# Ledger of designs, part 19: miniprotein binders against b1l550

Target 1, 279 residues: b1l550
Amino acid sequence: MRLPEELLERARDIHSEAPSHRIKLDRVGSFGLKVPVEFKGFLLLAEADVWVSLPEGRRGVDLSRQVEAIYELSNPPKDPFSLCREAAISLLEKLNYADSSGVSIRFDAPLQDGESLKYYGVEISSIASDEIINKIRVEILGMTACPCTAELIRAYKSSEIAATHTQRSLGILEVSTKAEHPDPDKLASIIERAMSSPLRTYTKRPDEGGLVIRSLSNARLAEDVVREMIHLFLEEFGHLPEDTHILAAVRSMESVHMHDIYAERSFSLDEIRKEISSH
Key: E = the ipSAE of ESMFold2; O = the ipSAE of OpenDDE; V2 = 0.75 times the mean of E and O plus 0.25 times the DockQ between their complexes.

## First folded at step 9 (miniprotein)

Design h8
Amino acid sequence: GSPELKELIKKAERLLRVAKLILKYLGDPEALERAVKYLEEAMEIIARLAEEGDPELLEQVIKLAKELFELARKLLELMGDEELAKRAEEIIRKAEELAKKLREE
ESMFold2 (binder alone), alone request of step 9: mean pLDDT 81; pTM 0.815

## First folded at step 10 (miniprotein)

Design T7 (at its last look DockQ between E and O 0.92; V2 from the best seeds 0.00; counts 0 for: pae E 1.54 > 1.5)
Fold by ESMFold2, look of step 10:
Parts: sequence; structure tokens; C-alpha cells
Structure T7 (fold): chain B 279 residues (1-279), chain A 81 residues (1-81)
Amino acid sequence: as target 1 above (279 residues)
Amino acid sequence: GSPELKELIRRAEMLLRVARLILKYLGDPEALERAKKYLEEAEEIIERLAEEGDPELLEQVDKLIKELEELARKLEELKKQ
């Protein structure tokens, strides 16, 4: 049932009124939208959130304009970074009472794995106010091998057995910067190279043996995986603005324990450089 | 100053901010044309504020004029390319 359009002229405009409690809100938005994106030749269905700030003197946000802002730009599908940036600005164009806007876009990114594919998680954001702050989070699984158990087994049998426990570990890099978003494939590569070995979709026996030998030869504590991620990140992205903020983390699903191990470090580029140069 | 003049200042500030974001982060001709329209609307508002000559608003109007001039120069540079 469609109501008469003339009602718009006679009804109160509720969201333009002043609220009974004059309190500003930081994020008012539409979350969980499905939008198509084009990413490195793939057409993906991503999940998006859009929001704006709401000043103390305005009762509500025109939510249909928020949804309009991103859907106008998503057909035909375009790369998610351009969509994110353009939609964040469009929100401020359409909602002139807001001091800031934000757009987040989440998808699983395909990654070549020999003749097959694997995937990793990506979330990008653009937050617009007087300028745009770009954020990206990448998550990918790898393999870790415990060096402590490897050393105990070596000592026990005088190196007759090269063995240790291995497990899946989830590596995480988050970057917040005034520059353009870092390439998510490069962030995923940094995480995988910091692990004892990458995971594969499948392997044939000779390749599987090599993968396991690689992991044993590169046994690494979760703490040192995080340190290696930071080292590799600085080599690849040390040129970003000095106030760029990074979080590097690993959650290791330790195969011999009932619980996970977690290690994390957050820093700005300015902070970490001073720390390294002091040693 | 009056609430009406304060609202005009706020509106001009928002138009200039959106134009600044477009000029800094977007480069396509359609976006630049939108920025041009926002600057023209802001200019109209700023001229009204300047004609009123409210002494309490002098500093804010001078700030708006300076930013408008800077963004107009930026727009013309981007259109040359």
C-alpha cells in the first residue's frame, strides 16, 4: 500500500526537529548493506556500513540519503577503495549538518595459490571530516611451528628426530593513515612471510613434505611472528606519513593446548622508529 | 550576531569544506563541476555576510573570504590539467 505523496507537505518533519536532550552522536548510520565491488578483476558482493555524525541540535538522520549515497556510486561496480572515498564525501554532500562521515567495506579477497585460490579477509574504511583518514584491516591464516618443543626434542634424542607441534595461526595487520590504503595483497604477503609457512588449499605429497620441512626450519614464537610482521611492514611501507598507526597481531590456535595464544603490538611510525633507533 | 547570520556562516563553512574535500581527493570532471557549484553558492553567502558588515562576525567573514579565494585558485589549477 502506497500512501499519498501530499502527506509530506502536511506531516511534521521529525528528524529536522531539535531533540529533547541536546546530545551529539558520533555515528548514526546504516550497517550491513550489500554492495557489489570490482577488486583486481573479480566481481564481489561486499558488506558495507555508512554513517555520519549528528549534531546536538538535530533529532535524526535522513537514513534514506545515506543509503542513496553509496548505492548511487556502486552501480556499475567499481573498486572498493574509490567507492569508499567517494561515498564518504557524498555523505557529507547529502547530509549537510554532519561534521564527519564514514564508510566501511568488507569482503573476502581472492589470492592465487598455485593453480588454485585461497582467500583472506579485508575491511577498508574512509573517515571524512576536514580530511580523509583511510583504514585497512587484513586477516590471513598461516602455519606456525613451536621452537621450544623443537629444541627439547633435539636435546632429548641428540637431533635424531626433527619434530615439533604445528598449528594454524591468524595474522592481523591494521593500518590507519592519511595516505591511500596500502595494497591488501602486500599486507597479506607480509603476514604469510612472517609465519613459519603459508597454508595451501591443497598439496601433493612432495610439496606437502617441503611445506612441513619449511615450517620446522622456520620455527617461530607467536611473539616473533609479530616482530617479523613489523619488520617486514617497515621495509614495505615505511614511507607512509609518520602519524600512520599500525596494529600487528597473531592469534595462534596451539595444537597441544585447549586455548589460543595471542600477541599484539600497536604503534605509530614515528614511535617505532624512535624505539628501534634507541637500541 | 543574529541567529540567521550564524546559520549563514555555518552553511558557508560546510560548502567550503565539501569543496575542499572534492578538490583534494576527487579529480573527475563531474566532481570538479560539483565543487565549482559549491564555491559559487558559498561566494553568494559570503557576499551577503560582507554586505551586512556585522562587527561581531568580521573575523569569521574574513576567514571565509580567504578560504574561498584559496579553493577557487585550486579549482582553476585542476581544470588546466
Scores: ipSAE 0.612, ipTM 0.875, lowest interface PAE 1.5, mean pLDDT 90
Fold by OpenDDE base, look of step 10:
Structure T7 (fold): chain B 279 residues (1-279), chain A 81 residues (1-81)
Amino acid sequence: as target 1 above (279 residues)
Amino acid sequence: GSPELKELIRRAEMLLRVARLILKYLGDPEALERAKKYLEEAEEIIERLAEEGDPELLEQVDKLIKELEELARKLEELKKQ
């Protein structure tokens, strides 16, 4: 049932009223929206969050306009990077009292693995004010082999290929930049290359054996993985602005322990270049 | 300045901000038309502010005029592409 328009004209606009306490809010929005996106020829259902700032003199945000902003831009489905940026701008257009806006889009990205598909996690964000800051977080699982146990077994049995425990490890790269979003497939590739081996969705017996042997021959600590991720990132993305911020992290789900091993480094491109040049 | 004049400045700044973002990050024909409308509305507000002649606001108004002119030039450059 739609209320008669005449009744709406008599109703106070609660959102435009002065609040009881004049305090600015940083983020007010709708979280957990589902939006279609096109990514590498796939139509995906993504989860989205949209928000704006709220000035001290306004009681509430017009949430319906926020939802409209992202859905108008989602038909037809487009790439999530453009959608994120365009929606952030549209939010400021539609909500003229906001000095800042933000959009976050989350989905599982398909990655070709021979004749099958694997995936990695993606979260894309754009925050608009005087400029747009773009953020991307990529998470992908790989395999690590422990070099410490391998060394112990070599010392004990004098084998050329030392057995060691292997585990799944989650690699994380988060990048915040004033440039365009870095390519998520390249970020995922950096993480996989930093580990002992990638994971495979489909393996034949010879391929499985080769994958394990590769892992054993490329044993890495969690700390080694993070350092390798940073090194590979600088080689691929060293052209980004110097104020670009990066988080490189790994969570190793250790197979011999009940707990995980975690390592990380947060840095700007300027900071890390100075650190490396000092050695 | 009066609360009214401060609100006009705020509105002009927001219009210019949105226009700047559109011109920098979008650039499609529809977006350029939106940016044009925002610049036109900002121009009208700036003209009103200039007519009031408030000495406390002169620096802010001059800044707004400079930003408007810059964005107008950028719009014309993008329309020729």
Scores: ipSAE 0.670, ipTM 0.877, lowest interface PAE 0.7, mean pLDDT 92
ESMFold2 (binder alone), look of step 10: mean pLDDT 87; pTM 0.870

Design g3a (at its last look DockQ between E and O 0.83; V2 from the best seeds 0.00; counts 0 for: pae E 3.0 > 1.5)
Fold by OpenDDE base, look of step 10:
Structure g3a (fold): chain B 279 residues (1-279), chain A 102 residues (1-102)
Amino acid sequence: as target 1 above (279 residues)
Amino acid sequence: GSPELKELIRRAERLLRVARLILKYAERLIEKLGDPERLERAIELLERALKYIEEALEIIEKLAEEGDPELLEQVDKLIEELEELARKLEELIKELKKLEEK
């Protein structure tokens, strides 16, 4: 049932009223929207959050305009990075009382694995105010082999390649920059290369043995993985602005413990360059 | 200044900010132009930015006509920002024209 327009004219615009308390809000929006995006030739259904700031003199946000802003831009489906940036700008255009806007888009990115597909998690955001800040978070699973147990077994059995426990580990790279979003496939590749080995969707018998041997031959602590991620990131993305902020992290689902091991480093490109140059 | 004039200033500031964001985005598109679709999108963005610059100009003109001495500094700042964005818009238009001629 659509209300008669005449009733709308008599109704107070609740959103434009002065609030009972004149307090600015940082984020008011719609969370858990589903939007189509095109990524590497795949049509994906992504989850999206859209928000704006609310000034102290306004009671509420026009949420319908927020939803319209992202859906207008999502038809036809486009790359999620452009959608994110353009939607952030469109929110400020449509909601002219807002000082800032933001968009977040989450999806599983397909990654070719031989004749099959694997995936990694992507969360991108764009925050618009006086400038646009772009953020990307990439999460991908890999495999780690423990060097400590390997050394214990080597000492016990005198083998060049010692058996050790292996586990799945989640690698995380989060990048916040005034530049465009870094390439998510490159970020995923950095994470995989920082681990003992990548995961495979399926393995043939010869390939499975080779994958495990590779992991054992490249045993790494969670701490080693994070340091390697940072090193590889600097090699690939050292050209980003110096104020670019990075979080490199790993969560190792330890196979011998009931708990996970976690390691991280947060840094700016300026900070890490100074740190490395001091050694 | 009056609350009304202060709101006009805030509106002009917001318009100029949005125009600036659009122009920055258009600049990035122009730098990466490789297909007709990107060119069309860049033109659309420049047209949108122009609209917001023009609307901001109208507000600034109204503010200047009111002649409130308490707001003169803020109005002058808005004019400077407007002029900067207008120059940037002109630069991007020139770059687009050079690309269309190729």
Scores: ipSAE 0.434, ipTM 0.761, lowest interface PAE 1.3, mean pLDDT 89
Fold by ESMFold2, look of step 10:
Structure g3a (fold): chain B 279 residues (1-279), chain A 102 residues (1-102)
Amino acid sequence: as target 1 above (279 residues)
Amino acid sequence: GSPELKELIRRAERLLRVARLILKYAERLIEKLGDPERLERAIELLERALKYIEEALEIIEKLAEEGDPELLEQVDKLIEELEELARKLEELIKELKKLEEK
């Protein structure tokens, strides 16, 4: 049942009041919204968060305006990157007391895998204030083969075929930039190329055997994977603004251990170029 | 200046900030020509930004009539910024509408 609209004339506007404790808040918003997006010809149901800053003199956020900001732009469904950036702007238009706004959109991105599909995780965000800062994080699983064990087995056995433990490793690239969001398929490709081999949705037995043998011949430490991700990133995205910030990381679920191995590097483009050219 | 006058200046400054943000986004949309949806969207955004600037100018011109000496420097600077952005927006909108003519 709807309440009578004339009650709005008689009720206090709680949100516009001053709070009893005048403390600013950095992020006040609606989290876990479901929004439709169009990605590479696929219609996906993404999860979105929207927020604004709240000054110390304002008691509450107009939450309906926040939800309105993203849903108005999501019908008809459009690409998640435009939705993310434009919703961040719309939040500042609709909530004029805020100094900043933010939008995050998360989805599983389909990726062609031979005759089938596989998926990888994508989270994008846009933070608007005096400028728009765009962030993208991609996560994709690959396979790594340990070079240390492979070398020990080679040294102790006369076999030409390397043997070692293999495991799934989660590769992560995160990019923050003033430019438009980088293409997530390209970021996922960089991660997969840095691994010993990609994972497949399925293979037929002869192809699976070949994949495993080739992965053993391309053995890499988690540290090697991170370094290779950085190298490949610079080849493809070195043109981004100098102050673009990158995180490259690998979490390896080592098959011979009870625990995981983790390697990470954060850098700006200008920082990493100085480091490389100093050697 | 009185708190009420300072709040009006802040409202005008927020409109200017949003208009600048919209301009930056619209400029990214049209970096490469040939996408009619991006072009149409950029024109819509720039026209909204221009409306915000016109609204801000209306607010700040009323404040200039009040003649508060402590606010005169802020008001004059803000008027200059608003007028400069309005000229830039008008010129860009005209340019983009010519391109939309096909």
Scores: ipSAE 0.439, ipTM 0.784, lowest interface PAE 3.0, mean pLDDT 88
ESMFold2 (binder alone), look of step 10: mean pLDDT 82; pTM 0.806

Design g4a (at its last look DockQ between E and O 0.88; V2 from the best seeds 0.00; counts 0 for: pae E 3.7 > 1.5, pTM O .665 < .8)
Fold by OpenDDE base, look of step 10:
Structure g4a (fold): chain B 279 residues (1-279), chain A 102 residues (1-102)
Amino acid sequence: as target 1 above (279 residues)
Amino acid sequence: GSPELKELIRRAERLLRVARLILKYLERLIEKLGDPEALERGIELLERALKYIEEALEIIEKLAEEGDPELLEQVDKLIEELEELARKLEELIKELKKAEEK
């Protein structure tokens, strides 16, 4: 049943009313929207969050306009980066009372692994105010081999290649920048290269043995992985603005413990350059 | 100034802000104008930015007509911002036209 338009004209616009408490809200929006995006020739269904700020003098946000803003831009499906930025701008446009807007888009990104696909997690966001800040978080699983156990076994057996425990490790790169979103495939590659070995969707028998041997030959602590991620990031993305903020992290699902090992470093490009130059 | 005039100023400022954001986005898009789809999007965004600049101008004109001395400085600032955006818009139009000819 559609309400008669005449009744709508008589109804108070609850959203435009003054609130009982004149307090600004930072984010008001719709979370868990599903939007189609095109990424690397794949049509993906992404999850999206859209929000705006709410001024102290306004009771509520017009949520329908927020939803319209992102869906209008989602047809036809486009790359999630452009969608994110354009939707953030469109939110400010459609919701003229807002001082800031934001869009977040989450999806699993396909990554070629031989004749098969693997994936990594992507969360992108754009926050618009007087400027646009773009954020990207990439998460990809790899494998780590423990160098400490390897050294103990080497000392015990006097072998050139020591066995050690291996585990899955989740590598995380989060980048916040006034530039465009960094290439997620490059970020994923940095994470994989920082680990002892990548994971494979499928292994043939010769390949499985080789993968494990490679991991054992490249044993790394969680701390080593994070440091290597930072190093590789600086080599690839050192051209980003100096105020670009990075989180590099790893969560190692340790195979010998009931708990995970976690390591991280948060830094700006300016900060880390000063740190490295001081050595 | 009256609460109404202050709200008009805020509205104009918001419109100009959105226009500026669109133009900044376009500047980045132009770097990729080797793509016909990017060019078409660029034109659409440019048209939107122009619309917001025009709406802001109408508000500024209305504010100027009200003649509130307390708001004159703010109006002048908005005019300056508008002129800057207009200049940027013209520059981007020239760049888009050059890209279309290639």
Scores: ipSAE 0.253, ipTM 0.663, lowest interface PAE 1.9, mean pLDDT 86
Fold by ESMFold2, look of step 10:
Structure g4a (fold): chain B 279 residues (1-279), chain A 102 residues (1-102)
Amino acid sequence: as target 1 above (279 residues)
Amino acid sequence: GSPELKELIRRAERLLRVARLILKYLERLIEKLGDPEALERGIELLERALKYIEEALEIIEKLAEEGDPELLEQVDKLIEELEELARKLEELIKELKKAEEK
């Protein structure tokens, strides 16, 4: 149904009025949009949020223009990183009263796993103001084996018996930078390599046993998984701008407990280099 | 410093900011201009940045004609930003012409 355009001539433009309380807003937007993206040859349905800042003198945001900004760029589907950055710029073009804009895009990324696939979580964002700040968060599951229990069992029964509890652990890397988004597959690889072993979609009988035995030979505390993630990150991404901010974390779903264990470190590249060089 | 003149300054600042963001994004795209779609996109971005720079120039000329002594420093800063963006635009035009020849 369409309303007669003559009626629209008589209506107030509510959005362009001044509000009763002249207070600027940091984020006003449309959240939970579904947007198609192409990621490494796969067509995925992603979830997106778009927003702009709102100055103190403007009552409302042109919400249809926000949605238009990202949907115009999403057909045909394209890589989510270009979509994210370009939509953030387009928001400032279409909503020219805003001083900043933001776009977030979330999807499950496919990753090759032998002859099969597995998936990991990706959320990217781009925030445009005087510069564009790009952020990416990657979450992937791995296996960890407890070194404390392994040592107790070794000492109690026999040095020839290797046993401990193993569990799934969620590794998290989050990067905020002026550079382009880091490759999510490289971030996922860093997380997996920091774990005791990766998880597989499926294994045949001999491979399953080998995976568990390899995990036991790489037993690691959650704290040390975080430290290894940081070390590996610096090897691959130490070239990023000095003010790049990173969060590295692990949530371990301990198989012998009803609760999880969590470890986390946030840092800038400048900060961590100074910390390491002081030891 | 009337509110009207201050609003013109804010408008020019926003236009230059959008132009700067577009040109920075185009600068990064130049590294990928082997694709016909990327080249077409780069040309579109250049045209949009030029439009915003021209609109900002018109506003800056009005501000300069007023010659308000309270706003002279702000107008001078806008002129510096405009000149920087114009140089970036010329550099990127050269890069797009080079990409078209390949």
Scores: ipSAE 0.364, ipTM 0.755, lowest interface PAE 3.7, mean pLDDT 87
ESMFold2 (binder alone), look of step 10: mean pLDDT 81; pTM 0.778

Design h4a (at its last look DockQ between E and O 0.92; V2 from the best seeds 0.00; counts 0 for: pae E 1.7 > 1.5)
Fold by ESMFold2, look of step 10:
Structure h4a (fold): chain B 279 residues (1-279), chain A 106 residues (1-106)
Amino acid sequence: as target 1 above (279 residues)
Amino acid sequence: GSPELKELIRRAERLLRVARLILKYLGDPEALERAAKYLIEALEIIERLAEEGDPELLEQVLKLAKELIELARKLLELKGDDPELIKEAEELIKKAEEIAKKLKEE
């Protein structure tokens, strides 16, 4: 059902025309592409978005060239960080009218959990213009234990009952930097260490008891989980450029409430260092 | 400057941007060949702009020539023993320096 090639001689190239309204666009792209990536020995099918800027004098983007830019680089599969960076540059090569490009790649990262596996969410981006700005977002679940309820129960009968509510909490670290992307496993580790306890794929009863005891021993407010994430981040990634931007957040699915709680802080490395040194 | 000349400036700027990104972030031999090609294309545009001699655009064209020199020198530093790429980088520098000198005298 292939159309006759001679029609191309008669048809206007709509994309190359000037638009009726000469207004530049910041992002014109193809979203939800499926691309293979190789991450830590796993071959994963990731989801990718690609886009470019469009100048005021060009009516449309050659969408097939956008898709070519990332698919040509994805065979053979390579690590998602190299793919992201290389595709952002390739978009500007193939779409030579653009002033900027961007690529986002999303996948679930496998993480060893004893002899089993668990996972956490990863999204990386590279935005190319005069330089490349790299962004990474990591999301991982952990366990939190409420210190307020624990203290109230302790005050009632201090040595007879040790109890509080525990719940899953989603921890988030998002980093935007001119340096290379931080290692996602290290970001995930920071989030888990800030929680009352990590989650496990499965446990036997003695190990489960240990997790619960750890959680009760490390009861933390959502606010203090965020503060601990920031402390641990600075300890491990304080070497990044001073204009690196971070968002640290937690969403706690409180087991005794019908609603969640949320805490967050965003900052640059320059800003947070000045804030801490003032105290 | 005319709209046509302003568009040529934008095209040269985009070529230099892509070359800069390649030289900074990639650096493999095939990428360096592409960077050299983009610098050659940018030089051709800069030569056309310099021949037009539009006084409104002289500072922008001088800036482009200076950036091309910087990137061609970076290409020369990165390419090791490739004689053809070394020759191309040296010719880019020579021609761009001639243009920059002429534009400063105006």
Scores: ipSAE 0.614, ipTM 0.859, lowest interface PAE 1.7, mean pLDDT 89
Fold by OpenDDE base, look of step 10:
Structure h4a (fold): chain B 279 residues (1-279), chain A 106 residues (1-106)
Amino acid sequence: as target 1 above (279 residues)
Amino acid sequence: GSPELKELIRRAERLLRVARLILKYLGDPEALERAAKYLIEALEIIERLAEEGDPELLEQVLKLAKELIELARKLLELKGDDPELIKEAEELIKKAEEIAKKLKEE
């Protein structure tokens, strides 16, 4: 049912009214939108959040304009990086009372694994104000082997490669930068390389044995994984601006416990360089 | 300054901001036209603010005028082969410089 236009003329514009309390809001928007994106030759359905700031003198945001902003730019589907940036700017254009805007797009990214596919989680964001800050979060599963149990088994039965418990571990890299979004595939690769071994969608018998042996020969604590992620990140992305902020984290779903082990480090490139140089 | 004039300043700032973002991150022909539009709207506000002559806002208005000049020059750099955008950018610069000059003499 569409209301008659005449009724709209009589209705107060609730959004433009002064609020009862003159308080600025940081983010007001629509969350959980579905938008198509093109990524690495795949057409994917992504989840999107769009928002703007709300000044103290305005009661509400024109939410329909927010939705229009992202969908207008989503046809035809484009890469999620450009979509985030362009939509963030469009939000400020369409909502001329906003001082800042933001867009976040989430999807599972395909990653080639032999003749099959695996995936990693990605969230791409852009926040616009005086400048645009780009954010990317990558999550990918790998495998870790426990060095502590391995050492216990070595002590019990002398072997160069000792048996140990293995588990799935989720590695996380989050990067916020004034530069362009870092390559998510490179971030995923860093995470996988920081673990004892990657996961495989399928394994042939010879490959399965090799994968396990690799994991056992490269046993790592959750703490080791995070440190290795940071090290590899600095090697690959050390050229980013010094004020670039990074979160490196791992959640190990321990196979011998009902709980997970978690480790993280948050840092700026400037901070971590100073830290490393001091040793 | 009056609440009304302060709101005009804020509006001009937002217009200049969005123009800046477009010029910095997009730069396609359609985007440049949008940027020009926002700069024109900002100039109109700056002109009005300058005409009001509020001593308390003089510095802010001058800042806005300077920012507009900078952005108009950027527009001119990005679309140097479009006669219409060139004309608009040059006009923006000229008018904003005139305003800035008047404000400095007061």
Scores: ipSAE 0.765, ipTM 0.905, lowest interface PAE 0.6, mean pLDDT 92
ESMFold2 (binder alone), look of step 10: mean pLDDT 83; pTM 0.844

